# Ledger of designs, part 5: VH-VL binders against StAR-related lipid transfer protein 4 (Stard4)

Target 1, 199 residues: StAR-related lipid transfer protein 4 (Stard4), of Mus musculus (Mouse) (q99jv5)
Amino acid sequence: ASISTKLQNTLIQYHSIKEDEWRVAKKVKDVTVWRKPSEEFNGYLYKAQGVMDDVVNNVIDHIRPGPWRLDWDRLMTSLDVLEHFEENCCVMRYTTAGQLLNIISPREFVDFSYTVGYEEGLLSCGVSVEWSETRPEFVRGYNHPCGWFCVPLKDSPSQSLLTGYIQTDLRGMIPQSAVDTAMASTLANFYSDLRKGLR

## First folded at step 17 (VH-VL; from k6 with light chain G28D S93T)

Design u5
Fold by ESMFold2, look of step 18:
Structure u5 (fold): chain C 199 residues (1-199), chain A 122 residues (1-122), chain B 107 residues (1-107)
Amino acid sequence: as target 1 above (199 residues)
Amino acid sequence: QVQLQESGPGLVKPSQTLSLTCTVSGYSISSGYYWGWIRQHPGKGLEWIGSIYHSGNTYYNPSLKSLVTISADTSKNQFSLKLSSVTAADTAVYYCAREVDEYDIEGYMDVWGQGTTVTVSS
Amino acid sequence: DIQMTQSPSSVSASVGDRVTITCRASQDIYSYLAWYQQKPGKAPEPLIYAASTLQSGVPSRFSGSGSGTDFTLTISSLQPEDFATYYCQQSWTTPYTFGQGTKLEIK
């Protein structure tokens, strides 16, 4: 409970960071990705934003741990719920594909996940937790507080505005330029892949 | 052996709507990729107009956004371009192309049609 | 929009020469760069993607290098069929943008 409250408050703080603190990393296919230095680790906090042609509940249901995520998310290669706490929170383990000709080899994450109301919409957020079981085919990464805000678009309630905050420590020895490429491009691809999955 | 073929009128009057169709053979449009339109102005370089995913997700060059519509007809394995309110500046060779949708390499055009010349003239 | 600037606009060379064409992006595009060859009256054809990866069927005398903002296309020993116009294209950001072209002519 206290982890969920702290996580939620952290994401709300990120959502209040002033526009001029962000630097644009990528703009592609009606998605903007920004970044700023992270306060959690030696890396970046990424922000992404774009409009989805669906209502909040369906958008978030495709993002949160559930049956739809692996159907559309080409980066995510597996997803297991390891512990259930309440309807809206769990511990999940997921894996990601290799990127940039395996300069970034496949990763594994174990995250606490929490979904809650936010204004007229929803916030689905998460953070990595300790988990002793490891597997040699994956590098264990770490997600610092991250999440997706989804609210109805003003004057077009059949559409939603989706805003994400992502700060992932991929771990291992990866050139910084490869990290920068992968983070910005995979966030943009997240939006285009999700748009296909909602259709 | 994927092939793309543009079709449509070669002459369009100013202020009218330019309408082109791309017919795809050797690959189903509904199997993936984005499908795009690029034009080449006389004595100038290439300009991306926009791209569509078969389910209808469409993206446009902002300089043309209010004038352009791209659509797909998966039953005919075709996608189309409409450009409204044309002027002499829209005179160009128009290409349809397949846009790569693979991580790390997305956004280049790996298959092109042969092009169709469109002249905007009185 | 990301501006793509090619140099030179035109180059005159002989068969057997080594030719280098450059492309500069107005901001970091990492390795999201493609090269196309266009012969007169024909559609562009892909040569290189991801800055340095040769398209299948393209002769090994073609190579691409660079990342970030500065990129090069090299033809190690020019052949008669290589006289064409060459374009670079970035795909990091939409709108996708092309260089203005480099015309490679027989000296």
Scores: ipSAE 0.836, ipTM 0.920, lowest interface PAE 0.7, mean pLDDT 92
Fold by OpenDDE, fold request of step 22:
Structure u5 (fold): chain C 199 residues (1-199), chain A 122 residues (1-122), chain B 107 residues (1-107)
Amino acid sequence: as target 1 above (199 residues)
Amino acid sequence: QVQLQESGPGLVKPSQTLSLTCTVSGYSISSGYYWGWIRQHPGKGLEWIGSIYHSGNTYYNPSLKSLVTISADTSKNQFSLKLSSVTAADTAVYYCAREVDEYDIEGYMDVWGQGTTVTVSS
Amino acid sequence: DIQMTQSPSSVSASVGDRVTITCRASQDIYSYLAWYQQKPGKAPEPLIYAASTLQSGVPSRFSGSGSGTDFTLTISSLQPEDFATYYCQQSWTTPYTFGQGTKLEIK
């Protein structure tokens, strides 16, 4: 309860950041990715935004921990729920494929995940937590407070505006240019893949 | 081997709609990739028009978005281009191409059609 | 839009020559750069993708290098069939954009 409250409030604050504080990192296939220096770690906070041709509930169901995410997300290679609390609250472990010709080796994340109502839509948010079990084949990454806002479009309720805030510490020894490329591309591809999955 | 072939009228009158079809052989458009249209005005460079994923997601060059419609027919293994209200500026060789959709290398065209010349003239 | 500028616009060379073509992006596109070869009356054919990876079937005399904003296509020893127009293309941002082309002619 303490984590979920703090997480929700943090994401709401990110969602209130003024436009002029963001710099465009990538714009491709009707998705825009911005970044600004993170206050949580020596890296960037990313903002991504795009329109989904589907209703909020279905969009979030594809994003949140569940059976759908692995069907469409090409970067995610596994997803396990380690602990389940009340509805829409759990600890999950997921892995990602290597990137940039394996300059970025596969990563593992253990995140607290929380989904809650937000205005006429939903907020699915998460933050990495400590987990004792380690697997040598994966580098443990760390997600600082992150999340996805999804709200229906006013003029088209069958469509949704999806806005993400991501602060991922990939850890390991990675050139900064590789990190920058990977983060921007990952977020852009997230939208493209999600759009494919929603069809 | 994957092959793309453009088809459609080579002559279009001003203000009419240019319609082209790309037939793909040797590969199912439902198997992946994006499918794009690129044009080349006589003696000039290349201009990306737009791309489509077989599920129906389309992306257009903003300079042409209001006039362009790209569609896909998986049953025929084809995708099409419609450009409305054409002018002499739309005279070009039109190419259909397969756009790579793979992490880290997406967005380049690895297979092209031979191209079809479209002339806008009264 | 991202502007792609090639240099030179045209170049004359002889068989056996080493030829280098440059492409500059108006902003950082990392390694999202492809090179194409186009012969008269033919469609462009991919040579290089991801800035430096040789397309399957392309002779090893072709090579690509660079990252960020500056890229180069090199033909180590020009062959008769290499006289054509070459284009670079960025795929980092839509709309995808091409360089204006470099025409490689026989000296």
Scores: ipSAE 0.937, ipTM 0.961, lowest interface PAE 0.5, mean pLDDT 96

## First folded at step 19 (VH-VL; from u5 with light chain T93Y)

Design x2
Fold by ESMFold2, last read:
Structure x2 (fold): chain C 199 residues (1-199), chain A 122 residues (1-122), chain B 107 residues (1-107)
Amino acid sequence: as target 1 above (199 residues)
Amino acid sequence: QVQLQESGPGLVKPSQTLSLTCTVSGYSISSGYYWGWIRQHPGKGLEWIGSIYHSGNTYYNPSLKSLVTISADTSKNQFSLKLSSVTAADTAVYYCAREVDEYDIEGYMDVWGQGTTVTVSS
Amino acid sequence: DIQMTQSPSSVSASVGDRVTITCRASQDIYSYLAWYQQKPGKAPEPLIYAASTLQSGVPSRFSGSGSGTDFTLTISSLQPEDFATYYCQQSWYTPYTFGQGTKLEIK
């Protein structure tokens, strides 16, 4: 449907935001995380970027819904495909562990996921959808348009440049400083954990 | 009880390569954590050199990146530092340390070696 | 690189005194701050992590507070074994950076 095209176009728009609109939020272990105010909700749009020592297809296969995600992602506690449409798109439900001594309690998300070609690489993107079933052990969060661009690093064919745009409403009653800490640190740890999973 | 011990030469001549090894006991380096090197210059503060995860993922202080190599040997439960083309500015006490790799509290050094003094002099 | 500035650079105090050492980061590091104690000729030892959590085995007279850019280490009742240099360290950014140290002398 046209939903995937609109999602893809939104991510390409984020990928075109000029550098001077971003503010650095965290810079650790060869990953830079930036943020800017979100136009989707009262929160931030985050950008993260770092080099992966692997080819695009393997990097994205470890990120998109699939068998490898739970092996390396220490924050993600479950992943279920709820509806399967085509090989490159689905509706998935995933859960996350509590953070900051459970100041942020475990969350669940139900997202439409879509993976498509982008330049010499791939874009794997998503957005939360309405799903009536809830579970009392989780707070239902909401991902506004988000995704991962992965392209080959120029003149280094064994490496890829991975750029993410993350726009999560964690919901609930969480102090803003805890939200800010969790969002930036989770993105940085995503990269370091993924690097361990690729080796 | 986890213990870290540095070993290597205490005197290195300019332009040579400084080579140190950290031996870990009471914990397997293949079981987690990052493993790091920190140095302390005479009468000065502490400087993080870099860290390694046992699988080979390494991160370096940008000021030293072209000169430094950190490696791990899980079969010996050791990790090592090589610093090339040393000068007098590299004279310091060198510490190995265990770096916490846990969400919400990552990046501090919870176990340190005793330190080894390296002097760079002609 | 994130500058970590400690104050004071040195202090002399008597056994039983309350001592306060401050550490200021040049940018927001949230609660990603550790404190270390280093005695002469010895390695630094972990004291506090996450700004306010005592490392196991550290006496309760030590406490840490603060978030963002301003942090404090407090010794509520100074003991003779507390003579040392104290360092703060941030881990929100790499390179990890340390304060220049605060030397505490017991009178």
Scores: ipSAE 0.840, ipTM 0.920, lowest interface PAE 0.7, mean pLDDT 92
Fold by ESMFold2, look of step 20:
Structure x2 (fold): chain C 199 residues (1-199), chain A 122 residues (1-122), chain B 107 residues (1-107)
Amino acid sequence: as target 1 above (199 residues)
Amino acid sequence: QVQLQESGPGLVKPSQTLSLTCTVSGYSISSGYYWGWIRQHPGKGLEWIGSIYHSGNTYYNPSLKSLVTISADTSKNQFSLKLSSVTAADTAVYYCAREVDEYDIEGYMDVWGQGTTVTVSS
Amino acid sequence: DIQMTQSPSSVSASVGDRVTITCRASQDIYSYLAWYQQKPGKAPEPLIYAASTLQSGVPSRFSGSGSGTDFTLTISSLQPEDFATYYCQQSWYTPYTFGQGTKLEIK
């Protein structure tokens, strides 16, 4: 629908933000995480980038809603496809484990997910949607427009460059320093976990 | 209960390759954690060289990346360090260590080997 | 690279004294800070992780505090076996980096 086009255009806009607008938040195990103030909410837009030792299609197939995500992602504790529209888009509900000794308690997200071609690779993007059902064991978070660009690495076509843009409102009452810690560390761990999961 | 022990030659000539092996007992390296190498220079202190996950994912100190190779042999419960083109600056005590891979505390070394002194000299 | 600066470089103290060692990071490392104790002729041993959590088996006279860029290791009542060099290490960034060490001499 038109929501998918708007979401895609927003991610392409983020992918065009000039390098000098970003501030490094974390750099660990061949992953760099940057951030800048979000224009969507009172928080940060995070950018992460690192090389994956696999081709674009396999990398994105492990990220998008599908059978492999729970095999490798230590933070994600459940994933349900609530509505399936097309092969490349759905509404999904997923949950995350607690972090920082439950200073951040388990979260739940309900997101529209859309995967589409981007240059010689793929863009898998999403945004939270309204969903009335809540569960007491989770705090309902909200993802503002987010996504993963994955393209072949120019010098090594068997490898891919994976770039993510993430804007998560974790909701609830969390100290800002805990939010900042969790967001940057989660993105770095996403890469290390995914690298272990690719075969 | 977990023990790490370094082994390898204590004297290496300049321009040659330094090779060390860490033997792990009381824990299987294929059960988790990262496995790392750290060296301690005379009077300068500790320097992280790199770490490996048993499946082969490796990470290196950028200052050494083109010179260093870390590998694992899960069948022998060992992991190894090779450092090419050594100079006198590579003289140090070399330690192997187990690196924690748990959210919120990753990257700290919870078990260390005894250390082995390597001298680079003609 | 993240510079970790310890102070003092050395300290001499008596049994029973309270000793404080500081570690400063050149950038925010949140709570990704560990402390190690190294006795002469031995490998470093883990003492504290996550800035303030004691490793199993470490006496309660040791404590760690701080977050962000400034961290402190405290020994509340110094014992003869605490003679050692102490190192801090950050793990928020790679390369992981260590402080230059603080040598504690007990008189």
Scores: ipSAE 0.825, ipTM 0.913, lowest interface PAE 0.8, mean pLDDT 92
Fold by OpenDDE, last read:
Structure x2 (fold): chain C 199 residues (1-199), chain A 122 residues (1-122), chain B 107 residues (1-107)
Amino acid sequence: as target 1 above (199 residues)
Amino acid sequence: QVQLQESGPGLVKPSQTLSLTCTVSGYSISSGYYWGWIRQHPGKGLEWIGSIYHSGNTYYNPSLKSLVTISADTSKNQFSLKLSSVTAADTAVYYCAREVDEYDIEGYMDVWGQGTTVTVSS
Amino acid sequence: DIQMTQSPSSVSASVGDRVTITCRASQDIYSYLAWYQQKPGKAPEPLIYAASTLQSGVPSRFSGSGSGTDFTLTISSLQPEDFATYYCQQSWYTPYTFGQGTKLEIK
């Protein structure tokens, strides 16, 4: 409960950051990715935004831990729910494929995941937690407070605005340019792949 | 083995709608990739018009967005371009192309049609 | 939009020459750059993608380099069939944009 409350509040704070504090990192296929220096680690906090042609509940169901994420997200290679708490709260473990010709080797994440109502929509947020079990074939990454806001468009309830805040420490020895490329591309592709999955 | 072929009228009157179809052979458009249209005005460079994923997701050049419609027909393994309210500025060779959709190398065109000339004239 | 500027706009060379064409992006596009070759009356054909990866079937005399904003296409030893117009294209941003082209002519 304490983790979920703090996480929610943190994401709401990110969502209130003024536009002029963000710098465009990538803009492609009707999604914009911004970044600013993170206060959580020596890296960037990313903001991504795009419109989804589907209702909020279905969009979030595709994003949150569940059976559908692996169907459309090309970067994610596995997803397991390790612990269940109350409804909409769990610990999940997921893995990602290597990127940039394996300059970035496959990563593993263990995240606390929490989904809650936000305005007329939903907020699905998460943060990495400690987990003792390790798999040598993966480098453990770390997600600082991250989340996805999804709210219906006022003039088109069948569509929703999806806004993400992501600050991932990939860890390992990776050139910063590779990290920058990978993060922006990952977020852009997230939207494109999600749009494919929602069809 | 993958081939793209443009088809449609080579002459369009001003203010009318330009309609072109790209027929893909040797590869199913439902198997992946984006499918794009690029044009080249006489003696000029190349201009990306837009792209479509077979599920219907379209992305357009903002300079043309209000006038462009791209659609896909998986049953015919085709995708089409419509450009409304054409002017002399729309006279060009129009190419359909396959747009790569692989992580880390997105957005370049690896296979092109031969192109079709469209002239806007009264 | 991202402006792609090629240099030179035209170049005359002889068979066997080393030819270098540059492409500059108005913003950082990392390695999301492709090179195309277009011969008169023909469609463009890809030569290089991801700034430096040779397209399948393209002769090894072609090479690409660069990242960020400055890119280079090099033909190590020009062959008769290489006289054409060359274009760079960025794919980091939509709309995708092309350079204005470099016409490679016989000296």
Scores: ipSAE 0.939, ipTM 0.962, lowest interface PAE 0.5, mean pLDDT 96
Fold by OpenDDE, look of step 20:
Structure x2 (fold): chain C 199 residues (1-199), chain A 122 residues (1-122), chain B 107 residues (1-107)
Amino acid sequence: as target 1 above (199 residues)
Amino acid sequence: QVQLQESGPGLVKPSQTLSLTCTVSGYSISSGYYWGWIRQHPGKGLEWIGSIYHSGNTYYNPSLKSLVTISADTSKNQFSLKLSSVTAADTAVYYCAREVDEYDIEGYMDVWGQGTTVTVSS
Amino acid sequence: DIQMTQSPSSVSASVGDRVTITCRASQDIYSYLAWYQQKPGKAPEPLIYAASTLQSGVPSRFSGSGSGTDFTLTISSLQPEDFATYYCQQSWYTPYTFGQGTKLEIK
């Protein structure tokens, strides 16, 4: 409960960051990705935003831990729920495919995941937690507080505004330019893939 | 071998709607990729118009967005371009192309149609 | 929009010559840069993608290099069939944008 509350509050703070603090990192296919230096680690906090042609609940159901994420997200190669608490709260383990011609080898993440109501929409947020079990075929990445805000558009309730805040430490020895490219591309493709999955 | 072929009227009157169709052979548009339209004004460079995914997701050049509609017909393995309220500035060779949609490589056109000339004239 | 500026706009060369064409992006596009060759009356054909990867079937005398904002297409030994107009294209941002073209003419 304390973790959930702290995580939610942190994401709300990110969501209140002024526009002039962000710099555009990528803008493609009706999604914009911004970044700013992270306060959590030596890297960037990313902001991504785009409109989804679907209602909030369906959008979040495709994003949150569940059977649907693997259907559309090309980057995610596996997803397991390790611990389930109450509804909308769990620990999940997922893996990602290699990127940039395997300059970035496959990664594994173990995240606490929490989904909660936010205004007239939903917030699905997460943060990596320690997990003793290791698999040598994956480099363990680490997600600092991250999440997705999804709210209905005021003039079009059948559409949703999806805003993400992501700050991932991929770890390993990766050139910063590769990290920058991968993160921006990942977030942009996330929206494109999600849009494909929602139709 | 993947082939793209443009078809449509080569002459359009001002203020009318330009309509073109691209027929794809040797590859199903439902199998992936984006499918795009690019035009080239006489003696000029290339301008991306927009692209479509077979599921219906479309992305347009903002400079043309209000006038452009791209659609796909998976049953015919075709995708189409409509450009409304044309002027002389829309006279160009119009190309359809396959847009790569692979991680880290996306956004370039690996297969092009022959192009079709469209002239806007009264 | 991202402006792509090619240099030179035109170049005259002879068979066997080494030719270099440059493309500059107005912003960092990392390696999301493609090169096309267009002959008169024909559609563009891809030569290079991801800045330096040769398209299948393209002769090895073609090569691409660069990242960020500055890119180069090189033809190591010009052949008669290489006289054409060349375009660069960025795909990091939409709208996708092309360079103005470089016309390679026979000297």
Scores: ipSAE 0.921, ipTM 0.955, lowest interface PAE 0.5, mean pLDDT 96

